# VHH binders against Integrator complex subunit 15 (IntS15), part 17

Target 1, 373 residues: Integrator complex subunit 15 (IntS15), of Drosophila melanogaster (Fruit fly) (q9vpf9)
Amino acid sequence: MSMSIDSNKLLLRKGDMKLDNYPTCAVEALTRLETLIASRNKQNMVMQIISEFIFLERTPKDGDVRKSQALPISQMNLFQEFQLIIALIEYFSRPGRDATRNAIFLSLFGSHLTPQRSKLLSRLISTAVSGSVAPLLSSAGTWMQQVGCKTPLSLEVAQNIVSDFISYSRKTPEQLKQLPMVGPHFAANFMVAVADLYLNEQRSPTLNPPPDALLDTITEWMMENPTLCQASQQPLVLPAGAIAMPFTTPLAGLLRWVVLAPLVSNRSAYSNLHLSLLRALQQLVSSGESTALPSQDLMQIVKSLQSYCARLAESKTDPQADAAYQKCMERFAQAVQIALSSNCITNQIQLLCLLESLPPHKLMKIVIEAHKK
Key: E = the ipSAE of ESMFold2; O = the ipSAE of OpenDDE; V2 = 0.75 times the mean of E and O plus 0.25 times the DockQ between their complexes.

## First folded at step 4 (VHH)

Design m12 (framework vhh_nb_b201)
Fold by ESMFold2-Fast, scan of step 4:
Structure m12 (fold): chain B 373 residues (1-373), chain A 123 residues (1-123)
Amino acid sequence: as target 1 above (373 residues)
Amino acid sequence: QVQLQESGGGLVQAGGSLRLSCAASGFTFSTYAMGWYRQAPGKEREFVATISSGGSTYYADSVKGRFTISRDNAKNTVYLQMNSLKPEDTAVYYCAKDYYDFWSGYSPEFDYWGQGTQVTVSS
């Protein structure tokens, strides 16, 4: 009976909201969502409230059937966008249940973002980084994990952080030094995203090489906060019955980035990052964490090196004489040695078989032979 | 122009297997999550499985342990391997470019659903 009474009261309150009192209607909508978000069967109502009262979106009403399926068009002006950012910062800064906060954030910024919502999300996250708004950054980190850290949405967020804080800096920006402590989940997922962003030039062919300040920032983060790669330090809190996406180890993507870096760059900043990752890997295995480094991540490095060696064969270059390949294999062998010695690798036999398929390298051959028995 | 074309459906006996394929074009396939949904006669469409751009997979409780979703980014194709089929699996299966919903994991983008492929499981 109470559920029927609550539903009727909720419908009456929704009818009282007015679009002309912005951003008050957005704040009132966020408060209403706290009650609705825990109810799986009310998701359509949640999305309507968000679209209408928070983002001021209008569906095109032309009689063309194709236009009825078009993305909603936001009616917000630049001042209203600013007002919404401030309202969201204030709202997410209030003490509350993490599950509810995360669910609201995920409902606001789901995977099919309009260009306006996407730009607003980027500005919101940059504002939260500048203001050290820990609860908002926690929700943003959860969002990156849920939508996928290697999707265009997460890559755009990562690119905007690089643009806003790193691109014009000669050293680690002060605002980013505290990020692993303020928003560890966001920092971890950001590292997954940037590793993919800079390695996959085909996704961003106009992207400049990573700034030294970015490499220095990640190096400092990893040296000072080795637990960023541990799933146990990155709890995902969602409402009961919600589906949680698994944590993606930033260590795996960063190792791939650093191992493959000699193919595009000979900068010393990569060597410093490599050393910080080896230290983090040693800490992961020494802590007794139940989280094993997946062999699939290391196998992806093997596949990338196989592709590179195939290209060398096309140009009739001996991989054993190629300086870039030799440096890649040296870094990879060091990482594999630590991982295998610590029994933190799943499916070791398959990994060793794949490693043997690579053109011979002195150190890697020693590592393979040591772990065959 | 986004296009999704499902294939591989058919009639199969209970306990049998089928492999469904979905060929995608008109978008950067490798950067999007892809999913499989199904609709039995007289019922609403329900979630079956999803695969992220990075290869992480999620399944509906009714198909866990029996179905496997995979993708081939070089071919812009997503697959659904269906094993230990039951009469209750009889439905039209649809491929979709996925939209995230935290209750369901992923939700289809309705503009990208094709005609589907019919799967009929006899007992």
Scores: ipSAE 0.018, ipTM 0.355, lowest interface PAE 6.4, mean pLDDT 79

Design m13 (from a10 with T50Y M110S; framework vhh_nb_b201)
Fold by ESMFold2-Fast, scan of step 4:
Structure m13 (fold): chain B 373 residues (1-373), chain A 123 residues (1-123)
Amino acid sequence: as target 1 above (373 residues)
Amino acid sequence: QVQLQESGGGLVQAGGSLRLSCAASGLTFSTYAMGWYRQAPGKEREFVAYIDSGGSTYYADSVKGRFTISRDNAKNTVYLQMNSLKPEDTAVYYCAKTYYDFWSGYSPESDVWGQGTQVTVSS
């Protein structure tokens, strides 16, 4: 089988030596990758074919210094980039095995992207959203999970969607209304990514709320289907021998949004989102290693509330009398109660101890005392 | 680029616990994915635990359920809480900026390593 694979690569290189054959050489390469990817020990050959014939990447030749890290430079012009996007849309729209499509998508875009591939990926995904290209969005969702939904790669994809569909909208964009139906896994992982960008002290020294249209879009998605955020709990369709990334859900990030929102916003959408999250938690199926509500994410919410209460103390304001703090604690207590009852919080003892360090709240005190055993 | 310093190792009885720390210098620590690795005498270095910039974690099967990785971006520090320690956990532990590759899993971004911190678990 190694001889057959080597022969196929040599034939591809000889047949597609002329760059004026684009995008034919890219289409032929995609077809050849279906066979080559099945042979995981030829991963370097797969990556070289992708670099040379799909992205037209070449090692820089005019360096007068010897560099230990010469990165390939794409020779694609704007028209060829457009041709590749069309070719990829057509390829992923063909009937075939999900495992093969996912393996190809993961190999094309991997975990270390050149700026050129990153820009192309963003354009490709926005085109797929606009065109409701379900198979490509499914592979993109798998890619986001495999590279990590909160990594710079996934955040760039999410920010591009916000830029293309949200930034200039006053309400939920029509193109995004059906996204959870067309690509539920991608929609769920998009929510994981965008939830990390807003109302998060780790990303910003201030609790910056999401754009109104983004909040409304996610709220409408969750109200229509509270279990949407559990789409990532389904086993990923990966090729044989691939390493699976653990499941993650948008529940923890969105919970941070609704708990911390009263500190910066009075929009009613947060109340609707909160109710949808409570329904999602009640319907949660915890299987295998799924961590729907990691204690570390909940402890981050506690830290943000502690910081807020410290500022109130400096202002001579009693947290027990602060309406915003009361709303935060009420929502947090309701979610923690349901999550503890559903056994979806790990390391609960540490979390309960940290919750006790916050200024007392009647419902939270009841929740803590009920679960100390 | 980023300088990493491991600490917290020591001698412990089987069933005991240790908490390792990895202090980082650098402007963009909060954007880094970080990992813990270990190397026992005469063996290859192996992956132990991973945490991305957003706090998502992954563990090697041999430590899953016993070890917890966490980070404090304000202190530029990543931690490894090790519970229910076994003699086979005896190794020098290293931290490194980490990336995920589809086929090879979790790997350090640099082949330059610090001194690490020694963990010895007696039977």
Scores: ipSAE 0.018, ipTM 0.504, lowest interface PAE 7.0, mean pLDDT 81

Design m14 (framework vhh_nb_b201)
Fold by ESMFold2-Fast, scan of step 4:
Structure m14 (fold): chain B 373 residues (1-373), chain A 123 residues (1-123)
Amino acid sequence: as target 1 above (373 residues)
Amino acid sequence: QVQLQESGGGLVQAGGSLRLSCAASGLTFSTYAMGWYRQAPGKEREFVATIDSGGSTYYADSVKGRFTISRDNAKNTVYLQMNSLKPEDTAVYYCAKTYYDYWSGYSPEFDYWGQGTQVTVSS
């Protein structure tokens, strides 16, 4: 009987909703989702309400039903899109439980993200950054971690922040100066995403390099907010039964980026960023926070350097005479020294063996020998 | 648009075996590298294994020789055969679309927040 009752309730809800009363129907839908989101067996109803009453999506009805395979298309005009952004800003600014807010955000902008919803998400987040909408930025940070900070979805969000606030600036934008205080989890996950984005760009000569203003912004964030990297390591506030997805720390992501940067660039902005990361790492080690730089991420840096050295060998270039390799190893050795001094690195013996497999570097040799039994 | 459903976890004694399955859906599934990742409570996320679109496999040193990743493109499924299990293998195992970055190695691409599949090795 539960299925019959639920079907009748759904039909009544559709009868009560008035699509011509936008964005009121979207606000009403959000309120109804607060009750439905707590029920594991109602996810299909949640997704239908979101599609129909929030994003005004309709499946195209053109042609033979056997040949009609089409994604839902939004019927929203530009004014309704603007109204939705305002309604969502207002909704996520209201007092409420973080778990419910995060669950709703993840349902709106999860893995089933159409191009239109992706564009709305980017506009929503940029508006929240400009308006310092802390609860929305918190939910966005949780969303980035749950979809994965290095996925195309998170990289697109990061690219849009760079485009909207950084690309045309010669210094740290004012709107971003307060972001680590307003939305620390979002700022932390943004740094993971942007580091991965520009690691890929550093590999290719056809991709644009990161603006100095971006590097300066992250450097200022790290210098001014030394606990920012801890934000991404705090437990996520998720609905009951959800599992937090595996995460990469901002220090791990940023360290990979700055260690490998000499392979394509000698800009001083990278050196400044590197120093800010060493300072943050030293503070976290001193506070007993050992998870800031995982051994697995250090081992991945070793593998990247091994691959680079293999290419140098093919071109008959001695890694010990290669200026780029020497600078990479100098930056890496400094970070490894601080990390190993924490005495909290897992698989330390395996890490030391991998480090020894790299072409010799004077500072790295000193670090390795200092931590052997 | 890849949807992933993990299964096959459970409780097993040290030296035992388990086979994990991940059912994927999507029109271009055969073009994707697929990977397995694990996370023990309170510990670092760890790469386990990946298989690319061409069938080439790569393993973390901690599982090499004990675990075998394979795929069945006709069933849109990726598998992880785990042999000679150790207590240190106890973790929640996640299936993910995987990409390789030249500088950073293998990284997951998550399209869900999923439940994963729990593997517990005793003794």
Scores: ipSAE 0.000, ipTM 0.242, lowest interface PAE 14.7, mean pLDDT 77

Design m15 (framework vhh_nb_b201; at its last look DockQ between E and O 0.02; V2 from the best seeds 0.00; counts 0 for: pae O 11.4 > 2, grease 25.5 > 24.2, placed apart)
Fold by ESMFold2, look of step 5:
Structure m15 (fold): chain B 373 residues (1-373), chain A 123 residues (1-123)
Amino acid sequence: as target 1 above (373 residues)
Amino acid sequence: QVQLQESGGGLVQAGGSLRLSCAASGLTFSTYAMGWYRQAPGKEREFVATIDSGGSTYYADSVKGRFTISRDNAKNTVYLQMNSLKPEDTAVYYCAKTHYDFWSGYSPEFDYWGQGTQVTVSS
């Protein structure tokens, strides 16, 4: 079925092969990259192939040596972006070695992305969530761990998922609800990233709560998937010689949500999330995880509570009489008690001293005294 | 581009502690991964620790458990708390802007180094 215009089309193909062959040239490039990345000394060639044949970028033409640092110029139209997304989903769904898929993903989407590649990455991952594409989501989970779950690249991906599935949806889609089952490592890393976006004074001068639908989704994930926080503890599948970045659990960031939430919200979902976090913390302790609640993250919570108490002093309110503060401290003490009982916190003495700097709370005082002796 | 200035070095006895600071200037310091590197006399510069923009940390095996990297984005400052110091820790310590590379973990960016601060650990 392609009998018309064969002579003219053949001449056009020979004149501009990369545009006339898109996305075929991207698929061919991906296959060729598999052998090239194994060499580890072909990085410049790998990056040139990715830029020219996969992302259709060109280097600005200029004889000036200083302009060799100019950013590549994207030539992709919207249809080609869609074609690339589909081709990548198909490529990552192919039978093959996980180490190879992860190496390709990390080569395509490293730590220094052009704005065009970053936008495409976010759309690719959202499409994979919509399609429940487990192999791609597995590579995306590995990618988030390797580049850091709280870096701008990872936060952009997390924000795009919130936008696509929470902000513009009348109800949470089934594909998002089942993400922990389809891509548990990615779901855990997404929770690390999204927890950083809300109720976090490092990101915003005000404590902005998560959207209600996001809170409900995260709470349901934690309740229905009791091993989800352990998903990032599985060994990464990377090529020989590659460096695995340390895993991160979402526990500390989500604990910040439930501890600080009484300052801005009365949603009962935070109580359910808190219970799920305590259960997940106990499971991580039982599995031998000794850094489930890094002291630096807990100190961030203390800092936010100190700031709130300073505002109470300005309004002449006693923190011990403030119902919101007391609820924050109740939740915080319960989590700290579990972590201290299992020596699951680094720099415990430093943390205990900092906790004593907060206005007194009955349960927290008991927890501190039980572990200072 | 980022300008970096280390401070806090000095002479300390074995088993002692020291805290290094690195003050940075730049529009969006909070978006950068930052690291500490050190160079002993006659040795190549080696990785010590890194902290990404989200606060996740990674350490060289030789310093795990003894050193702690941290950052204060409001002050555009990164810190290295060094405890249980050994004579082998004697070096000039540099802070640097870093980026992820899955072959090396974190790689320093060219031209994004501080001036260095001397740490000397005596027996």
Scores: ipSAE 0.317, ipTM 0.704, lowest interface PAE 3.1, mean pLDDT 83
Fold by OpenDDE, look of step 8:
Structure m15 (fold): chain B 373 residues (1-373), chain A 123 residues (1-123)
Amino acid sequence: as target 1 above (373 residues)
Amino acid sequence: QVQLQESGGGLVQAGGSLRLSCAASGLTFSTYAMGWYRQAPGKEREFVATIDSGGSTYYADSVKGRFTISRDNAKNTVYLQMNSLKPEDTAVYYCAKTHYDFWSGYSPEFDYWGQGTQVTVSS
């Protein structure tokens, strides 16, 4: 007797969950989800419970759920949002299985996020950073990897953190400085997202540098913890049968920062960051992990440099005489040397060919020749 | 409604190449990570490659160095260039939105998967 999905909804409604007692009903819902989340076949029910009892979303009464492209509208007021954030922080701070916690987090924020949920997520994570809530940040790190560190959602979270802790603060809060210690996986993934936001011609036609305070923070993180970038490589704790998405390291994005920085800035922080990156790369070599620097990301750097050289040509400037270009190439060559020596770069031949297309640089030439054998 | 349509599959000899395409509609394509999966007869569906909204790519170990995933946001299309094909690569290849199913990843019940395209590599 295939109990229709409708009958199960009725059974859940008849259950002791009263919508009139928020956020108690949300907490109860979360507790119920712990049992349901383990079953692949109950995913729809999980989503319904989340929508109705956690986010107080109402589905437009128009009968054909299939046709109503209308985003569910949450009836939550600002106070309820605040209550939910607190409730979630408390919930995720409770002892429990990491897999379950991560699953619940992903169920809450993993798919088809309404603008309201996205906002709430950003607030939740910012609150977690402020409060150094390690379990929640761990789940957030997992979430970011699963969703993708460079996706709009991840970038939004990263932007909000930058806004809350960097842009509106005269001094970088201690809580942000401690983020690598409290939530290393999240910190690493956050770095991936942040790195993607700045000095990236794919995002903006102009090379926009990061805020100084952000640069300093990231540099400090890297200097204090050279293995921080490896935190992105931590195995995900997911329920059985769940697919773990590939990790992304912040190395490539940060390398882009330091390599292209001479074109827009002469801040010494970039030199320090570069040194830290080189150290991080050296450490990766020792750990045997081969996929730290995708060739495509490096190729992107080359393209940016090509574009710059094209502009030099238009101005009849010799790239050999351009101090900025030379500095870019020096930093780039040093990193590439280490990466190639460690076999950390995929499609090395293509990269080498592309590097040869750039105006010659003494060190880069040496590096290319050493590896084209 | 989100639709994914794969094309480019077929019969190829070992060592040969194919290029798969997946045309997406009904979504803001540029905002989503896209991926390719494959399912061989009698085997479970497995991850092949993904490309995120920022253009970063990731590959299964079994296809690293041989396959290349790319995307054209203007055309709402994701591609899979497959080189040095092996008989073991024989499978139905599916295009998917990688942001949707973080759990099962392989559920055909989700409309964020294409219908698949058959790739057969003959020895």
Scores: ipSAE 0.053, ipTM 0.430, lowest interface PAE 2.8, mean pLDDT 87
Fold by ESMFold2-Fast, scan of step 4:
Structure m15 (fold): chain B 373 residues (1-373), chain A 123 residues (1-123)
Amino acid sequence: as target 1 above (373 residues)
Amino acid sequence: QVQLQESGGGLVQAGGSLRLSCAASGLTFSTYAMGWYRQAPGKEREFVATIDSGGSTYYADSVKGRFTISRDNAKNTVYLQMNSLKPEDTAVYYCAKTHYDFWSGYSPEFDYWGQGTQVTVSS
């Protein structure tokens, strides 16, 4: 049998890979990973190299607090964290080998993140947004899709972008205006994540609207870049044999925003966003894309409207006379008509039954009747 | 942090249905991706289905269209609805906290396994 010893890992360990050589050992490790990352059977070796030479982590030992957490302990100081961010920006700025870079990014920042790696990831992405580092943003977009755009990890990245660029702005920030052109995949997945954070009863006990600057930013993006919602325009580049997670369209979450917005806000931006979503959805239907709006997302909007109508009943208000509810139903009926006509709805009968349980609305009744047969 | 307890297994005829439940105790269940895995006698443990904190689901090809994974965050419970059961589905079913895996889609996290529940499908 031939020797199965990992000569690259042994060579790396025999080199001058001490703490005093940081970030040189991290740069050398990134280069070594390029040859290992395409091999499924080298995954454990890849992870050990990342932990030891890039993030300078050690396993918990006797006497360590929270030994039961089983998470690696970072030995990096603040200057080394800064050096790593610079090294990663430089590494991901090199042209070519997108599949390899995406695999390396996913290995660095997979779904099992320590608090330190999560903090570094947020700082890295904000730096890439500020510097318009397109290849890194492409890898970050791929990472968000692979780990799930609505997971705590992706939501934390999205919240960090809101904190860094939106929270202190009165209008759309300049750095974010070009984001859909610089990093369309990241922009699309960022929209999925932020849509989940606001006007969503599943994430918050109340329907909290997004900050004005965020709403304006998303509305501008959708009006100018409708292709952000097309899976065919957001290719997922991974090494051969890797499992690709499905693209989640921003349309579903943003539709919830525009349908539920009349319950908490009268801002005109929601009307503009609504029109842009109808245009984007019609373009997807016209292109033959069958996954524009999953029925589960539509059913969750129905549940939110049912909750609102129950509150109206408590105050003895007729939903058919409530202006906010009527506006919600008008927008919802328009979107549902397009979604149902595309045949992308699974369990269409259950959705129609749920829609019929809502207080009557003229346009929605027409939509339901048209699709019963 | 999470302790897992599976239930709902049993003996069923081919073509039948079972609903498995996994009750989690501990902190932050709503932030975890949860999955179901199974192990037949003499075989390695294999992935069945996962659901992330946002409700997105992913299934193994062998169960796609027959099994449905769901969660109830208020009850700290994840479910596996198994329809059109086949003798090949006979296994001990485990629930686990999961994380994204580059090659397999989702992998179980060490020390977040339940004790398992036996499912036997007779021909």
Scores: ipSAE 0.221, ipTM 0.608, lowest interface PAE 3.3, mean pLDDT 82
ESMFold2 (binder alone), look of step 5: mean pLDDT 79; pTM 0.800
OpenDDE, look of step 5: ipSAE 0.008; ipTM 0.237
ESMFold2, look of step 8: ipSAE 0.212; ipTM 0.642
ESMFold2 (binder alone), look of step 8: mean pLDDT 79; pTM 0.796
ESMFold2, look of step 9: ipSAE 0.242; ipTM 0.652
ESMFold2 (binder alone), look of step 9: mean pLDDT 79; pTM 0.802
OpenDDE, look of step 9: ipSAE 0.000; ipTM 0.239

